# Ledger of designs, part 41: VHH binders against q9p7j3

Target 1, 174 residues: q9p7j3
Amino acid sequence: MILPLFPETQVHVFVYENVSNCAAIHEQLISQNPIYDYAFLDAATILYKKQVYSAIIRALEDRRDEQMKTKTIHSEVILSLSPKTEISSAFRQFSMTKKSKNIVVVKIDSKLTEEEEFERLDKLVEGNRVEFSDEELQKLIDFKVLKKNYKLDPSTLENPLASILSSIALRGYS

## First folded at step 19 (VHH)

Design ic10
Fold by ESMFold2, fold request of step 21:
Structure ic10 (fold): chain B 174 residues (1-174), chain A 120 residues (1-120)
Amino acid sequence: as target 1 above (174 residues)
Amino acid sequence: QVQLQESGGGLVQPGGSLRLSCAASGFTFDDHAMSWVRQAPGKGLEVVSDIAWSGGRPYYADSVKGRFTISRDNAKNTLYLQMNSLKPEDTAVYYCARHNKYGIHDRDLRGPGTQVTVSS
């Protein structure tokens, strides 16, 4: 996928359900193995495609403006999902953990087609790929986690998309 | 091999100042955003401040805003925390922590800490 403001940047997003090896992936990320240079997100925190795309756009804007807080564009996507700028809470709240069951995986600056990138990623993830769609994401979300991460109240839970997107877009501004 | 070592703590009167340092070794320092984390007596860990890999975009906990300043010197592999207008509530062990390059939660890499005690 190509974002209009970033026409030279190819992005792929994958969703896996029933992942059996999140602990092994986690160990590789702790070891900083560059083969695992993707954003590994816990799907329990992601309800909308637009949530992911908004975080990607924010991370790419920060890269363009030389304002990245974290070293890789993928870790910056993880930070950009958070309503706060505090790194520890963003990584804790949105990143895949050893206990995650379902994940969303983002690759930015890919030189590969979606299927070629999938073939590479599928060697790393033991799980079932599903479509990156609002329909599939709704099956994997944990609404209790979503409410906590974005501090949603009952009135915003009726249509939480606007609240979530504004949190991402306005992050870092008082 | 990978090490973080804090220094600069001590006993100080309310209103006083201290400057903490954290020497990093065994890894590429400027690949990592960094934090200061503290643990007050009988309490859990609190993130005091963090800073970008490049030295910009600091975060501060509300309890320390305007009094504490985080900085880093990537040429010296050193993280700093300037603490001014210290209060008894700032009494804690202060830890230097490294964030994972790829965004997994990994604050477990931290030094042994340095004690800051603010008392008359």
Scores: ipSAE 0.809, ipTM 0.911, lowest interface PAE 0.7, mean pLDDT 91
Fold by ESMFold2, fold request of step 21:
Structure ic10 (fold): chain B 174 residues (1-174), chain A 120 residues (1-120)
Amino acid sequence: as target 1 above (174 residues)
Amino acid sequence: QVQLQESGGGLVQPGGSLRLSCAASGFTFDDHAMSWVRQAPGKGLEVVSDIAWSGGRPYYADSVKGRFTISRDNAKNTLYLQMNSLKPEDTAVYYCARHNKYGIHDRDLRGPGTQVTVSS
């Protein structure tokens, strides 16, 4: 997919449920294996497609403006999901862990079609691909985690989209 | 192979200053954002500050903002923390930490630490 504001940048987003090998993927990321150069997000933290796209846009804007805090565009997406600029909390709260069961995987700067990128990714991830859609994401979210990560008001938790997107857009304001 | 070594700790009086250094080896230093993390006696770990791979965009905990300055010299593979106006509450072991290049959480990549003690 091509985001209108970044026409030269191919982006693919995949969602997997019931992933059995997150521990193995985690080990490869610890070892910094370049084959695993994707953003691996815990799906328990993602409720909306717009949440992911907003973080991607923020990361791409920071790259354009030479303001990236982290070295890769994929790690910058993970940071950009957080309402804070602190790196350790962003990685802890949004990245896949060894115990994750469902994941969202982002590839930026792909030179491949979606199907070609899926073919590569599917060799790495042992799980069931589902559609990247709000419907599927709602099945995978942990609302307690979402509330904690974005400090959501209990009265707005039924439809928190505006609060989440504001947090991403206004990142850096205490 | 990968090593982080902190230095520059010691005993200082309240209001004093210290400069911590962290020498990095065995990896490409400027591929990584870096942090200073501290552990006060009987407490958990607190992120004090972090800094972009390039040396910009610092973060500071509210407890140290305005008093501490993080910096890095990528040519020397070294991270620094300038600590001014030190308080007894700053007493802790200070650790240099490396963030994973691909954004996975891995706080095991830290040095052995350097003790900072602020007391009269």
Scores: ipSAE 0.808, ipTM 0.913, lowest interface PAE 0.7, mean pLDDT 91

Design ic12
Fold by OpenDDE, fold request of step 21:
Structure ic12 (fold): chain B 174 residues (1-174), chain A 120 residues (1-120)
Amino acid sequence: as target 1 above (174 residues)
Amino acid sequence: QVQLQESGGGLVQPGGSLRLSCAASGFTFDDHAMSWVRQAPGKGLEVVSDIAWSGGRPYYADSVKGRFTISRDNAKNTLYLQMNSLKPEDTAVYYCARHSKYGVHDRDLRGPGTQVTVSS
């Protein structure tokens, strides 16, 4: 997929359910295996496609402005999901954990087609690919986690998308 | 091997200042955003401050805003924390921590810490 504001940047997003090797993936990420250069997100924290896209855009903007807080665009995506600028909190709240079962995987700056990228990623992830859609994401979300991550209350829960996007967009601004 | 070593802690009076240093080795320092965390007696770990891999965009906990300054020298593989106007509640063991290059949550990599005691 191509984002309108970043036409030169190809983005792929994949959703996996019932992933059995998140712990192994986590270790590879810690060891900085370059073939794992993706943003691995806990699907339990993702409710909307636009949430992911918003974070991607935010990360790309940071890169464009040479203000990335983290080293890689993918880690910046993870940070960008957070309403907070604190890195540890962002990674803790949104990154795939060793215990994750469902994940959202983001690839930025891909030179491959979606299917080619999937074939590559599929060698790393032992799970079932599902459609990247709000419908599928809604099946995987943990609303308790979501509410915590974005401090959603009864009023903001009337339109959680707006609240989430606002949090992402206005991160660091108060 | 990856190693972090904090220094600069000590005993100071309220209102005093300390400058902590963290020497990093065994990894590419500028591949990682860094943070200072602290643990007070009987309390859990608290993030004090973090800094971008390049040395910008610092974060500060509300409790230390305006008093602490995080910085880094990538050429020296060193992280710093300037602590001014210290308060008794700042008493803690201070750790430098490395954030994952690829964005996974990892609090495992810290130094042994340096004790900061603020007392009259």
Scores: ipSAE 0.921, ipTM 0.953, lowest interface PAE 0.4, mean pLDDT 96
Fold by ESMFold2, last read:
Structure ic12 (fold): chain B 174 residues (1-174), chain A 120 residues (1-120)
Amino acid sequence: as target 1 above (174 residues)
Amino acid sequence: QVQLQESGGGLVQPGGSLRLSCAASGFTFDDHAMSWVRQAPGKGLEVVSDIAWSGGRPYYADSVKGRFTISRDNAKNTLYLQMNSLKPEDTAVYYCARHSKYGVHDRDLRGPGTQVTVSS
């Protein structure tokens, strides 16, 4: 996908369910294996496509403005999902863990088509690809986690999109 | 081998200052955002401050804003915390922590800590 404000930046997003090797992927990320340079998100924290795209846009804006807090654009996406700028909580709350079952995987600056990138990623992830859609994401979300991560009050929980997107857009204005 | 070593703690009177240092070795220091975390007596870990890989964009806990300043010197592989106007509530073990380059949660990369005691 090509974002209007970033026309030269190709982005792909994949969703996997029933992933059996998150612990192995985690080890590769800790070891800084560049083959694994993607954002690996826990799908239990993602309810909407727009949630992911808003974090991508925020990370790209920070890169453009030379304000990235983390070293890679992919780790910056993970930070950008958080309503806070505090790094430890962002990684803890949104990143894939060794115990994750379902993941959302983001590639920014891809030189490949979606299917070519999928072919590469499919060698790394042992799980079932599903569509990146609000319908599939709703099956994988943990609403208790979502409520905690974005501090959603009961009045917004039925349709929390605007509150979540505001949190991402206004990150740093506490 | 990856190592983080804090120094500069000690006993200080309320209103005093201390400067903590954290020497890093065994990894590419400027690939990583860094933080200071503390553990006060009888409490869990609190993130005090963090800083971008480049040395900018600090975060501060509300309890220390305006009194503490995080900084780093990437040429010396060193992280700093300047702590001014210290209060008894700042008494804790202070740890230097490294954040993952690729964005996974990684609490195992902390130093052994340095004790800061603010009393009398």
Scores: ipSAE 0.798, ipTM 0.910, lowest interface PAE 0.8, mean pLDDT 91
Fold by OpenDDE, last read:
Structure ic12 (fold): chain B 174 residues (1-174), chain A 120 residues (1-120)
Amino acid sequence: as target 1 above (174 residues)
Amino acid sequence: QVQLQESGGGLVQPGGSLRLSCAASGFTFDDHAMSWVRQAPGKGLEVVSDIAWSGGRPYYADSVKGRFTISRDNAKNTLYLQMNSLKPEDTAVYYCARHSKYGVHDRDLRGPGTQVTVSS
């Protein structure tokens, strides 16, 4: 996928359910294995495609402006999901954990087709790929976690997408 | 071996100042955003401040805004925390912590800490 504002940057997003090796993936990320250079998100924290895209766009903007807070574009995506500027909070709330079962995986700056990238990633993730869609994400979301992460209340839950996107867009201005 | 070593703590009166340092070794320092965290007696770990990998874009906890300043010198592999207008409630063990390059939650990588005591 190519984003209009960033035509030179190819982006792929994958969703996996029933992943059995998140703990192993987590260890590889901690050890900084470069073949795991993706943004691994806990699917329990993601409700919309636009939520992911908004974070990606913000991360890309940060990179464009040479204002990345974290070192990699993928870690910046994770940070960009958060309504807070605190790094640890963002990673804690949105990153894949050892106990995660369902994950969203983002690849930025891919030189491969979606299928080729999937073949590579599929060797790293032991789970079932599902469609990257709002319908599938809605099956994996933990609303308790979502409400906590974005401080959603009964009024904002009437239009959670708007609230989430606002939180992402206005990070640091709340 | 990845190592972080905090220094600069001590006993100071309310209103006083301290400057903490954290010496990093065993890894590429500028590959990582860094943070200061603290643990007061009987309380949990609290994030005090963090800073971008290249410097700048600092975060501060509300309790320390306007009083503390985080900075880093990547050429010296050192993280700093300037603490001004110290209060008794700032009394804690202060830790330097490294954030994951790939964005996983990893608060556990920190030094042994340095004690800061603010008391009249």
Scores: ipSAE 0.920, ipTM 0.953, lowest interface PAE 0.4, mean pLDDT 96
Fold by ESMFold2, fold request of step 21:
Structure ic12 (fold): chain B 174 residues (1-174), chain A 120 residues (1-120)
Amino acid sequence: as target 1 above (174 residues)
Amino acid sequence: QVQLQESGGGLVQPGGSLRLSCAASGFTFDDHAMSWVRQAPGKGLEVVSDIAWSGGRPYYADSVKGRFTISRDNAKNTLYLQMNSLKPEDTAVYYCARHSKYGVHDRDLRGPGTQVTVSS
């Protein structure tokens, strides 16, 4: 897809459930294999499409303004999901781990159609693709993790979107 | 041969200053954001500060804000921590740590650490 403020930047987002090879993907990311240059997020931390798009927009704004804290746009997306400016906690809280079972995968600056990018990604991920939709994301979320990551109180847990987006907008990098 | 090596620790009086250095080798230094992490006696690890790959955008823990300054020199592959107005609570082993280029968290690439002791 193309975001209105960034008309030349193509973005694809994929969701996989029941991924069996997160440990192998993790090793490739540690080894800096450029074939794996995507943002690999733990789906247990993602409840809304807007959560992901807000992080992408913030990362792209920081790239435009030459203010990226991390080296790649994909690692910057991971940082941008966090309400904190501290890098280690952002990667710990939102990135895929060796033990992750469900993942959200973001590709920014793709030169491929969604299906062409999927064909490449599907060679890397051993799991079942599902729709990137709020319906599918809510099946994969861990609400205890979400509450901890965004410091949500019980009064907001039934409709936490505004609190989450505010955390990303107001305190993610400040 | 990836290596991080801290130096500059030592014994200092309360109110004193120290400057820590971390020499990096075996990897592309400016591909990575960097951190200083400390472990006080009997305590867990605390992230003290981090800094962007480019040398900007620092983070500081509340316990050190206004007293510590992180910086880096990418031409020398070196990370620094200037520590002023030191307190006994700053006594810890200080570690230099590298963050993943692709944003994973699982292993700390960090050096062996340098001891800072603040005592009269």
Scores: ipSAE 0.803, ipTM 0.911, lowest interface PAE 0.7, mean pLDDT 91
Fold by OpenDDE, fold request of step 21:
Structure ic12 (fold): chain B 174 residues (1-174), chain A 120 residues (1-120)
Amino acid sequence: as target 1 above (174 residues)
Amino acid sequence: QVQLQESGGGLVQPGGSLRLSCAASGFTFDDHAMSWVRQAPGKGLEVVSDIAWSGGRPYYADSVKGRFTISRDNAKNTLYLQMNSLKPEDTAVYYCARHSKYGVHDRDLRGPGTQVTVSS
């Protein structure tokens, strides 16, 4: 996918359910294996496609402005999902854990087609690919976690997308 | 071997100042955003401050805003925490922590810590 404001940046997003090797992936990330240079998100924390894209755009803007807080664009995506600027909180709230079963994987600056990237990623992830859609994401979400991450209350739950996007967009301003 | 070593802690009176340092070795320092965390007696680990990999964009806990300043010198592989207007509630062991380059939230690598005691 090409984002309008970043036409030179190719972005791919994949969703996996029933992943059996998250712990192994986690170890590779800790060891900084470069072939794992993706944003690995816990799907339990993601409700909308626009949530992911909003974070991606925010991260790309940070990179454009040479103000990335984290070293990699993918880490910045994870940070950008958070309504807070604190790094540990963002990683804790949104990153894939060793115990994760469902994940969202983001690749930025891919030189491959979506299918080619999938073939590459599929060698790393032992799970079932599902469609990157709001419908599929809604099946994987943990609303308790979501509510905590974005401090959603009964009033904001009426339109959680708006609240989430606002939180991402206005991070650091409130 | 990846190592972090904190220093600069000590005993100070309320209103005093300390400057903590963290020496990093065994890894590419500027590949990582860094943080200071602390653990007070009877309390859990608390993030005090963090800083971008290249410096800047600092985060501060509300309890230390306006009093503490985080900085880093990537050429020296060193992280700093300037603590001014210290309060008794700042008493804790302070740790330097390395964040994951790839954004995982596993236990951040920390040093052995340095004791900061603020008391009359």
Scores: ipSAE 0.921, ipTM 0.954, lowest interface PAE 0.4, mean pLDDT 96
Fold by ESMFold2, fold request of step 21:
Structure ic12 (fold): chain B 174 residues (1-174), chain A 120 residues (1-120)
Amino acid sequence: as target 1 above (174 residues)
Amino acid sequence: QVQLQESGGGLVQPGGSLRLSCAASGFTFDDHAMSWVRQAPGKGLEVVSDIAWSGGRPYYADSVKGRFTISRDNAKNTLYLQMNSLKPEDTAVYYCARHSKYGVHDRDLRGPGTQVTVSS
């Protein structure tokens, strides 16, 4: 899809459940294999489509303004999910781990259609693709992890979307 | 070989200054954001500061903000930490750490560390 502020930037988002090879993907990311240049997120940390799109928008704004902290737009998406700019906590809290079972995968600057990108990605990920939708994400979220990552209390847990989106939008401002 | 090597630690009085250096080799230095992390006696690891691949956008822990300055020289493959107004609580082994290019959290390259001791 195309985001309004970034009309030349094609973005694809995929969700996989029951992924059996996260450890192998993790090793490829460590080895800096450019075929794996995607943002691999732990789905246990993602409740809403808007959460992912807001992080993508923040990463793209930082790239536009020459303020990216990390080298790739995909690692910047991972950082942008965090309410803080501290890198190690962002990667720890949101990135796919060797123990992840369900993942959200983001490709930015794709030159491929969604179906073509899926064909490429499906050769890398051993799991079952599901729809990128709030309904599917809700099945995969860990609410305890969500609460800790965004410091949600009972009042914000009733409507966590606004609190989460504000954290992403206001990151680094105060 | 991918290597990080810290230097510049030592014994210093409270209120004094030290400058730590971290020499990087065997990888493309400016592909990576970098951090200083420390481990005080009997404590876990604390992220002291981090810095963008380009040398901007620093983060500082509240305990060191205003006293420490992180910087890097990508032409020299070197990360720095200027430590001013040192306190006994800053006593720790200080490690240079590299963040992954693709955002993996489980595997930071880290040097062997340099001891900083702040004592009268």
Scores: ipSAE 0.796, ipTM 0.905, lowest interface PAE 0.8, mean pLDDT 91

